# VHH binders against Dimethylsulfide dehydrogenase subunit gamma (ddhC), part 35

Target 1, 240 residues: Dimethylsulfide dehydrogenase subunit gamma (ddhC), of Rhodovulum sulfidophilum (Rhodobacter sulfidophilus) (q8gpg1)
Amino acid sequence: DSLNAGNIRLVDPEETVPVIKIPDGIYLRTPNDPDDIIWARVPEFRVEMVMAPPVHPSVGLRYRDEYPEQDLVVQLARTSERFYVRLRWVDPTRDMSTLRDRFRDGAAIEFSESDDSVSYMMGTDAESPVNIWYWHPDGDRVESLAAGSPGSLTRLDRQPVTGASEYRTGHGPDDSQWIVVMSRPLASEGDHQVSFERDTIPVAFALWQGADAQRDGLKLVSLNWIFARMTPDAAPAPGN
Short names: E, the ipSAE of ESMFold2; O, the ipSAE of OpenDDE; V2, 0.75 times the mean of E and O plus 0.25 times the DockQ between their complexes.

## First folded at step 18 (VHH; framework vhh_enristomig)

Design w07 (from u03 with S35A Y101F; at its last look DockQ between E and O 0.54; V2 from the best seeds 0.56)
Fold by OpenDDE, look of step 18:
Structure w07 (fold): chain B 240 residues (1-240), chain A 122 residues (1-122)
Amino acid sequence: as target 1 above (240 residues)
Amino acid sequence: EVQLLESGGGEVQPGGSLRLSCAASGFTFSSYYIAWYRQAPGKQREWVSVISSSGSTNYAESVKGRFTISRDNAKNTLYLQMSSLRAEDTAVYYCAARKYFKFGDRYSYDYWGQGTLVTVKP
């Protein structure tokens, strides 16, 4: 059972995880195929997600009660050309769009543009910002964004990030899940696009449960930075 | 006292329709996910459908397109509209309430009903 938390390594804040180098000559069927067999060669790790503090007053007004913690399962990989993120998490419902009284699901990965001295809560300031890849289910659109502080989210001029997703209905609502792949060319130009020409990249994550009216600052987040090691590592044997 | 009470079960012919109700009391119904489960004779209990507090829904593949789950928070009531019923839909149908889904706590609900019997036969 791939949704058994006990079978997936828990990664604590400030730990280092490898970005797996996919050998040359191996290609995904599509650029961001969530079901590509290659993912069986990339180890999964689990990150604990907790409610973000209601920093913005508007979030405070919507913050009614404690939400449960969630686990996010992450895979990081790269080819000679692209950097890949595969995310999966349990979601009992598929929420595709934001309407008047309904909200879409969402997921994001945040990259520090510099080092771990930068705040993992959307950057420290304008000079120490973060690059955010934000996925939403409608059309599998992934936005490349930047932030220097909470509330300073800005869409970048260049949008090199793409994505694809699958919602898998399980035998129950608690084993139904989103599977999302986001990727970008390793080399990308433009301000606030994360550079992958680094040995270690601080990363953080966010999830939005539309069914629980999560949106904007009302979200689940990982704690502190996890450090993605860009040094090539051998792919482990399949099986988590 | 917390209670979930199913009703609307009965005998129906194949191809027929039936509407089940689940009346909730004793807890904040509007804040919960509410689900339908069913158990056929000699089989394990299986998930049928779920609806969130905001109205988002999900269905088992076996009932998708035939069953519709809905809720009325003002009445603290869950519904299951069943159409195009088949013999294999024969089961005791249960409603269950859960405030939230947490990773690692699968198949655990806060409250369960006693069930209502649906029999599909000629």
Scores: ipSAE 0.683, ipTM 0.868, lowest interface PAE 0.8, mean pLDDT 90
Fold by ESMFold2, look of step 18:
Structure w07 (fold): chain B 240 residues (1-240), chain A 122 residues (1-122)
Amino acid sequence: as target 1 above (240 residues)
Amino acid sequence: EVQLLESGGGEVQPGGSLRLSCAASGFTFSSYYIAWYRQAPGKQREWVSVISSSGSTNYAESVKGRFTISRDNAKNTLYLQMSSLRAEDTAVYYCAARKYFKFGDRYSYDYWGQGTLVTVKP
């Protein structure tokens, strides 16, 4: 993959991006493999990640302009039977341990189950449900969650999402990265599991980084919803 | 005033060991990524190692298994234990501090030290 994200298109808030249909069967040989050759054929896009809005007064006092600027590189793909997301982001070190109660790295994608008025931010007072796929680096554990009470998440009864990851050391900390794939069958059941039977689905992203050595809630989120288009556009691409 | 001050450089035989230190002041050391870089004569500055605020580490392939980065947050000090030194390790070594990283932003560290020279005799 690309070591320089500057050539990858930055997607503005509320833009629509395509979910790329890929050939069936390739992922059946290597489920969730972040290095599968097919990923070179799926266009990447970049989203800006910012500190989550403050929920506690002490967190709000620390939210200054020296807080993180980070891009997340995203690919959205599907087969006839399965939806995939591939995420990659700069992480100078691999944090796999809970040594001395320190936080581990983590990543999430958030889906709206309802209309486009649903908040893109976990822990807001939004009234419509969201489904969250939360990846943990220990054993590539992925949890399907829903937003519950304000500021909390509820683990769902059905857990249909799987994932895999790779940590790749680059030529420096600025191109050392996590690469994470999460996927689920298009046809899934259970309360609060996202339906892929819609034309577009609002999505948002979150990252947890090791800069939060204390449990004070430092989390990065994408700006507002981005709309994932499940149904292909029939219009031809420019440059034919 | 922010300061990063390297020490511990010097001359050593091939296969020898050195321990570099970087003393930090004027910022919240414990909340930063701290890294070692090096620059050999006539070459671009290159990354050696990095340690996160939580103590997680990463190393350039050329030094993996030979160098160990560590930090003592109580003393605001970064260390680099160097062993099995080779002639190609001869360089000025710099410590640098940065709170967050972004793709394509290789040398934009918030703070840099002035460097300490390590010479591995041919």
Scores: ipSAE 0.461, ipTM 0.793, lowest interface PAE 1.9, mean pLDDT 77
ESMFold2 (binder alone), look of step 18: mean pLDDT 83; pTM 0.833

Design w08 (at its last look DockQ between E and O 0.43; V2 from the best seeds 0.00; counts 0 for: pae E 4.5 > 2)
Fold by OpenDDE, look of step 18:
Structure w08 (fold): chain B 240 residues (1-240), chain A 120 residues (1-120)
Amino acid sequence: as target 1 above (240 residues)
Amino acid sequence: EVQLLESGGGEVQPGGSLRLSCAASGFTFSSYYISWYRQAPGKQREWVSVISSSGSTNYAESVKGRFTISRDNAKNTLYLQMSSLRAEDTAVYYCAARKYYKFGDRYDYWGQGTLVTVKP
């Protein structure tokens, strides 16, 4: 895959993007294979990532004067059984763990549990929360979390989300990237698990660059909601 | 004035070791990713290694296990310790500085290079 974002459609805040329905009979070798050929059939779109404003005093102490930016390339797909997210972005270093003054990389997708009236900055309140899928590279663990406001991040009892990642080293730092796949069964039980039985789902994104000591509230975020449209199932083929 | 100045190049026998330095001035060195590149005669420039401001590193497969990148922010200096040198390591070695990495970005600063020759 080319690390040239120039040919990838930029999606602005509040735009709608399709969740691609993978036809029945197409099987992934593994649930979350970043290199599965099926991803070539799913269109990529690009999201601009900007530094999140410091909302916690501890973040303010670590806040840089300069605001790094990043491009996140996203693919959204679903089967009849699972919802998939594939993320990729440029990262010159593979940061796997948090140790003392070293910090791990990270990525997350945020879902509004209701509609776009909910704040994309970790929810509005306890009654208007968000569901967050948080990936960290160590073990490719993906946590299902909920939040109603900054600082209210909570681990959910049910953890139905899984993930896998690949770090590609190309011909240089600009050719080095993380590729992360996260997925969950379409149906999931438990409070604050996003429902996919909706036509449109507001989504937002976050990235953590460990090499830049990003962690917790110090992170890159997308602006406002992007609307993921759950496309209808394809009409049955004749005879099926 | 911004400057990256490489040094430490020279002639060495196969299997030998060499340490390169890149002295930086005129910018906030400690806030930048710094990379080594090299260009062999008649070949394209290729990436060798990178080190972040926090000290995280990455290497090209061709040099992994043989080269070590490091930095001294107090001295505004980047280093490349090369060991087990091979004839194919012969090249002009460059250092380059970049504050952030994203799609479509470019390096902010480049050095003039230092020549490393590996031959019997």
Scores: ipSAE 0.673, ipTM 0.863, lowest interface PAE 0.8, mean pLDDT 91
Fold by ESMFold2, look of step 18:
Structure w08 (fold): chain B 240 residues (1-240), chain A 120 residues (1-120)
Amino acid sequence: as target 1 above (240 residues)
Amino acid sequence: EVQLLESGGGEVQPGGSLRLSCAASGFTFSSYYISWYRQAPGKQREWVSVISSSGSTNYAESVKGRFTISRDNAKNTLYLQMSSLRAEDTAVYYCAARKYYKFGDRYDYWGQGTLVTVKP
């Protein structure tokens, strides 16, 4: 694996990454704790976040040519009964993230029902059915959503996803970051809820940055699907 | 050629006010996060304030309520309005610009600085 800026491996579009199995009953007993010691043992990877393409004239009218690019650092883990995602990113201007708009600051992971889906679009323009976990910083609200017609999302009847977060400050904005954990039981039977009974699951990510007037359909997205492998790889031989 | 040019520094009495400017050229100013930093004699450089490309702001605790950062994208200019100045605000003030919020990539451009002296 190749490390890049920030000493964290950049994963390419359509790459497969492992979901790390962690011991039951010892870690994350305060659910979704972003500071649980287990997170030091789960490998981090990063994905490049870019401005989502305009999909409607109203989005295109608000689209600017030079939005900032952003890294997202991701960890994927599971126990025997629960799937976890941990997200962290630099965010220098937290003060604007409260009380402005329902999607002004936020983070999401998107799961596809198609193992080899060739279409990719975060949000309502997906060609295949998708389940989205959306986190909002106000009250750590996490919603399980389904993608609907263009420009719309549907809140699902069952809401099995929970989350917690921390805004970690430092000496200044370059040391300040959001850290978000979202999780759900592996066993879920609700309509449009992602099934973890698969070998691999295509996943993608989104961030809404209110600091850049990112509202509704204006967001940062990962470049394409990556594939979360639910069954771990065999360990390599000890000599290498 | 990228340039960040600070101005507006000078001497001021305690409790006084001063307005700093940072004129930018050679890059798309409206796409950048711009910060003010300061460095007092014999001390480490410290962050003062940041403004995003869309105008959202944040401040160091030591200056909240006294300093206001702003930007004019049409003029490619960043401002810092300083009020209720104290002796401990004496420092060289720098502007810095960053296009991306990536770990390990801090700031792309720095200005030369402008001196603010708050008279004892």
Scores: ipSAE 0.186, ipTM 0.577, lowest interface PAE 4.5, mean pLDDT 76
ESMFold2 (binder alone), look of step 18: mean pLDDT 83; pTM 0.836

## First folded at step 20 (VHH; framework vhh_enristomig)

Design y01 (from w01 with Y107H; at its last read DockQ between E and O 0.66; V2 from the best seeds 0.00; counts 0 for: pae E 2.1 > 2)
Fold by ESMFold2, look of step 21:
Structure y01 (fold): chain B 240 residues (1-240), chain A 121 residues (1-121)
Amino acid sequence: as target 1 above (240 residues)
Amino acid sequence: EVQLLESGGGEVQPGGSLRLSCAASGFTFSSYYISWYRQAPGKQREWVSVISSSGSTNYAESVKGRFTISRDNAKNTLYLQMSSLRAEDTAVYYCAARKYYKFGDRHYDYWGQGTLVTVKP
């Protein structure tokens, strides 16, 4: 990285990062509050986001000429009862509703149900069981989804994931950002929902943003799995 | 060669209106975020507004409700409609283009040379 990205560590593919245990009842005044003071005590890390790999040769030629890069800043935390992810990224404009394609508008985290470092492509991955939390800015809707057979994506019967967000206009477009929190109870709530009763869970990320006028939206993905290590109940509280 | 050429600047009285234009050539205008910036004499350059390739907009708080950014991709032209002008809006106005944004990268691919707006009675 040739420019100062603050003191936020860039996490390479297949690295392990901790899910930080935060205290019950001391912080998180409302569910999923992206501006809660506790987030200052949870370490941030950056993940490099790149254009999703092409599925057609002519699409690949077009996307090869447009290789946008984006950093996604991530925080992972848990309480005794809930798992939380906080995502933030630069977005010069607030795009609240785009109805052409549900996956071209928003942010997602993908959880592997296996210890597999392959099959993380959220738009095209159907070969291994994965659970996807997909946030939509319109009404802060979060969907829990599963990847099925190739090219198939299924909304799950149980919808235990909730979210909230904030869009901040900064001193310029390069300081303007979305901040999104999604969370779910640690206890499993049905088939194909990720289990947090594991020591380490592979995770991957996606973003949807507007792009040029010749096509709809821009889909960015993390290059490979990051391994989220669940901190045991006996771990010290963050910042103490 | 890539070129961004601003025009439409001039003198106006307080409360008046102006429309600035930025004519683009030499790149795929429709694929870019295009911004207006301004710089008053002796002051730091400040952001005014941005428009995405899909037409979504954002504004600095100081101009929100008074300025409107727009683009015409068929003419490769960016506009800034300025209304309710104040003395504090006196500055050289620049257009700037970049393809995407990320943390820690404040670089713009292209800048114009600017057009002067003077607000005085």
Scores: ipSAE 0.517, ipTM 0.809, lowest interface PAE 1.6, mean pLDDT 78
Fold by OpenDDE, last read:
Structure y01 (fold): chain B 240 residues (1-240), chain A 121 residues (1-121)
Amino acid sequence: as target 1 above (240 residues)
Amino acid sequence: EVQLLESGGGEVQPGGSLRLSCAASGFTFSSYYISWYRQAPGKQREWVSVISSSGSTNYAESVKGRFTISRDNAKNTLYLQMSSLRAEDTAVYYCAARKYYKFGDRHYDYWGQGTLVTVKP
């Protein structure tokens, strides 16, 4: 769990990363355990996060003069039963409150329900939507959502995604971090639940820094799609 | 000209209290994370506390429950209320400012000159 960015592969937009198959018989101690030793077997990759372009004029009014940047460290893995996402990023403060003058942290992974022709900015239209897993720090609940456009975010009837998180205070704000795990059964029924019965799945990411008053459309995002490859690799997962 | 000017340091007995201030000027104080650091004699500088622009806070384990960081954006001032002071709290205390945090970035935009806190009988 090194925070040394230099030791973690930077993944550019439209590059491919593997979803590591965890061998059968290997199980997490608890579902979505961010500290499970199994994560040491899953390579990390790093994604640059930038302020999302404003999709509404009102969002632009909330932008600061200088936009914050962030790196998101990602691990993708699957068992025979579940698909896992582990996210970690530097955050100097733990923000869980939803008071009127406070905003909570957040994280999300977005899946194209089809291919990369779908807009990574919350889908193209109703016929080309995305499935979003949104993590809430309070209670570690993860919502399964769908969108066909920036203004069409919808909570799905079925909520098969679960999560867990931990906040680690480091030696300072520089190495304090959130670690979030989200997962779902590989097979999930319901409309707009992403199918993992594909070789490649376009994915994108979003972060909300509550301390910076980020919420809704004011967020950090990865640019374009990253392609998660589901095809099992014969070789063992590389280390970091 | 950007300035961070710490004040409020002095000598205090163990168990005592002290309030530090950091007066900022020359930059948009309200948009920055502001931290307290300290450096004891012969030791490396260590982080004490941080406060976001929105007032979110975090503390080093060694000062949790004893120190309280706060800010007044209208006055461009950072505060550190210290209580239950211990000998090991003796150090020069610095304030530092930066806008955001990310992996591999340990750079602070601005640092103060520090104020000395001495805790001794």
Scores: ipSAE 0.860, ipTM 0.940, lowest interface PAE 0.5, mean pLDDT 92
ESMFold2, look of step 20: ipSAE 0.471; ipTM 0.782
ESMFold2 (binder alone), look of step 20: mean pLDDT 84; pTM 0.843
OpenDDE, look of step 20: ipSAE 0.804; ipTM 0.918
ESMFold2 (binder alone), look of step 21: mean pLDDT 82; pTM 0.831
OpenDDE, look of step 21: ipSAE 0.658; ipTM 0.862
ESMFold2, look of step 22: ipSAE 0.509; ipTM 0.804
ESMFold2 (binder alone), look of step 22: mean pLDDT 84; pTM 0.842
OpenDDE, look of step 22: ipSAE 0.829; ipTM 0.924
ESMFold2, fold request of step 23: ipSAE 0.483, 0.447, 0.456; ipTM 0.798, 0.780, 0.782
ESMFold2 (binder alone), fold request of step 23: mean pLDDT 83, 84, 83; pTM 0.836, 0.842, 0.837
OpenDDE, fold request of step 23: ipSAE 0.854, 0.848, 0.841; ipTM 0.937, 0.936, 0.931
ESMFold2, last read: ipSAE 0.445, 0.463, 0.434; ipTM 0.775, 0.787, 0.762
ESMFold2 (binder alone), last read: mean pLDDT 83, 84, 84; pTM 0.840, 0.840, 0.839
OpenDDE, last read: ipSAE 0.832, 0.845; ipTM 0.927, 0.933

Design y02 (from w02 with F103W; at its last look DockQ between E and O 0.54; V2 from the best seeds 0.00; counts 0 for: pae O 9.9 > 2)
Fold by ESMFold2, look of step 20:
Structure y02 (fold): chain B 240 residues (1-240), chain A 121 residues (1-121)
Amino acid sequence: as target 1 above (240 residues)
Amino acid sequence: EVQLLESGGGEVQPGGSLRLSCAASGFTFSSYYISWYRQAPGKQREWVSVISSSGSTNYAESVKGRFTISRDNAKNTLYLQMSSLRAEDTAVYYCAARKYYKWGDRSYDYWGQGTLVTVKP
């Protein structure tokens, strides 16, 4: 079963993973459908996610290691015209309400604008930010953001990223999961939108847990960059 | 010492209602996911429902719309309200607690001893 972690390769930090070229124009329902059968053609990998450090360390409390590591399952794909990421993770319950005011479930992929040395979390400064695609569960809203340091998010003037999701109840809470797809045209306009004209792009991931509403600012992040290698345009002709 | 103690089981007619309780002690109940599982004679244990620390819920398809899970964090108690009961709901019902769900880790931190529910044919 591709949904069982025992069959999915764990990717170590700083490994290179392929972005798989898939045929153009093959959407069965929508471009971001998490259930599209094309996803069976794209290899999955998993990434360990850990509790992010507090944004404001001067609050005077010892950080406790109260949360276990969590795995995120990732697929990276492209067509001739569009880049896709599919994310899935175990979540026993669906948390999408805005009525709880502070936090809900969320997911992000972060792209470095430089080849190296930019922070995998939030970029290193305001002049060299990372591009973040942040998915919100209410209405599958996705935002394209720039971040130059922790806590310095800037909403970009162009919003080319779209997304869709499914919450799937499996045979039990261990098999219940969010599945999220985000995508954008390979060609983009606007400052700080990631360029897919590069051969290799550093990426990192984040998750937010709405179910832990008693703790503000709870966030899980991947450990260091993973390097996404873009498959060249010169590929075999698509199937019929 | 951690304990989960189920109660409220018994015999009931088809279409009837029953409320199960699970009293928790020895851990920070409010920060845990708490689940109900059940096991019928000769069958594997199966999941029934789960409730998160914030009160979000999920249900097995077979009980959705008939069972309601809830928690009272002030009393460290989990509940299962069962209605429209059927013969297929006959089982020993267990509560189980787990702080985190992680892909590939199916273990629970704590289990109760169970309470029997019998729905007369």
Scores: ipSAE 0.505, ipTM 0.796, lowest interface PAE 1.8, mean pLDDT 78
Fold by OpenDDE, look of step 20:
Structure y02 (fold): chain B 240 residues (1-240), chain A 121 residues (1-121)
Amino acid sequence: as target 1 above (240 residues)
Amino acid sequence: EVQLLESGGGEVQPGGSLRLSCAASGFTFSSYYISWYRQAPGKQREWVSVISSSGSTNYAESVKGRFTISRDNAKNTLYLQMSSLRAEDTAVYYCAARKYYKWGDRSYDYWGQGTLVTVKP
């Protein structure tokens, strides 16, 4: 896999990107196979990730020049049955320890439950909440969570999201990467489970670098919402 | 002045062990990723191992299970414990420091001068 960020389109905050419709009859080898050939048919886009303040009171983020930054490569796809997110990012180490003095890697995708421009940092309030898919590297468990504000993270009763990951060691730490796929049935019931029966879904992202002792509110976050368009698209061309 | 100074290289028999050190000065060592690289005669430089500021490690497949990277932040020193050494481990070993890793960025902030390891009967 290419790790050349320059060849992947950078998506601006509040830009709209398509959710690629995978044609019927095409299936992944496994539900969340990070290395399935089908991903070559789904365009990648790149999202700038910057450090969030440890306690985020609003939409303000720390400048990337002052703190480590990252690029997150994202693919959004759907079948007639499931919604898929594939994430890739550079990580020199695979951090999965749950020990007290260690921190594990993490990744999350956040969906606004409403069409309004709510805070992309864990929602605005109870009336404008977000649904968060949180990936755990230890076992590839993905939690479906909800939040209305920073610090209000809640695990939902229903857990329809699944995931799988691959850590790929490259020729060096600078081309080693996590590849994570998270998916859920398109139809899912339950409070605060994001509805995919929408034309556009605001999405945001978060990364945790365990090696850098990132955890909880100390994380990398995308800037503002990106809008995922759920409208049917033409069959994607191979390659990116 | 920033400096990385490798030491501990020498000759060793196959199956033997050797411990390399990399002494750092002139920068905040504790906040950096530190890597070992090596370059065999006539070959390209290759990555060996990395350790984060928090102690997370990664290894090239060729050395996994045989080499152990560690660091002492109080001493600003990086170590590489090598065991079960093979002829193909013969190389000049370098330490390199980097603040963080980012997609598409392959540059390191600092490099050492290297120390020679020779594995031969």
Scores: ipSAE 0.812, ipTM 0.919, lowest interface PAE 0.6, mean pLDDT 91
ESMFold2 (binder alone), look of step 20: mean pLDDT 82; pTM 0.829
ESMFold2, look of step 21: ipSAE 0.457; ipTM 0.779
ESMFold2 (binder alone), look of step 21: mean pLDDT 82; pTM 0.822
OpenDDE, look of step 21: ipSAE 0.007; ipTM 0.254

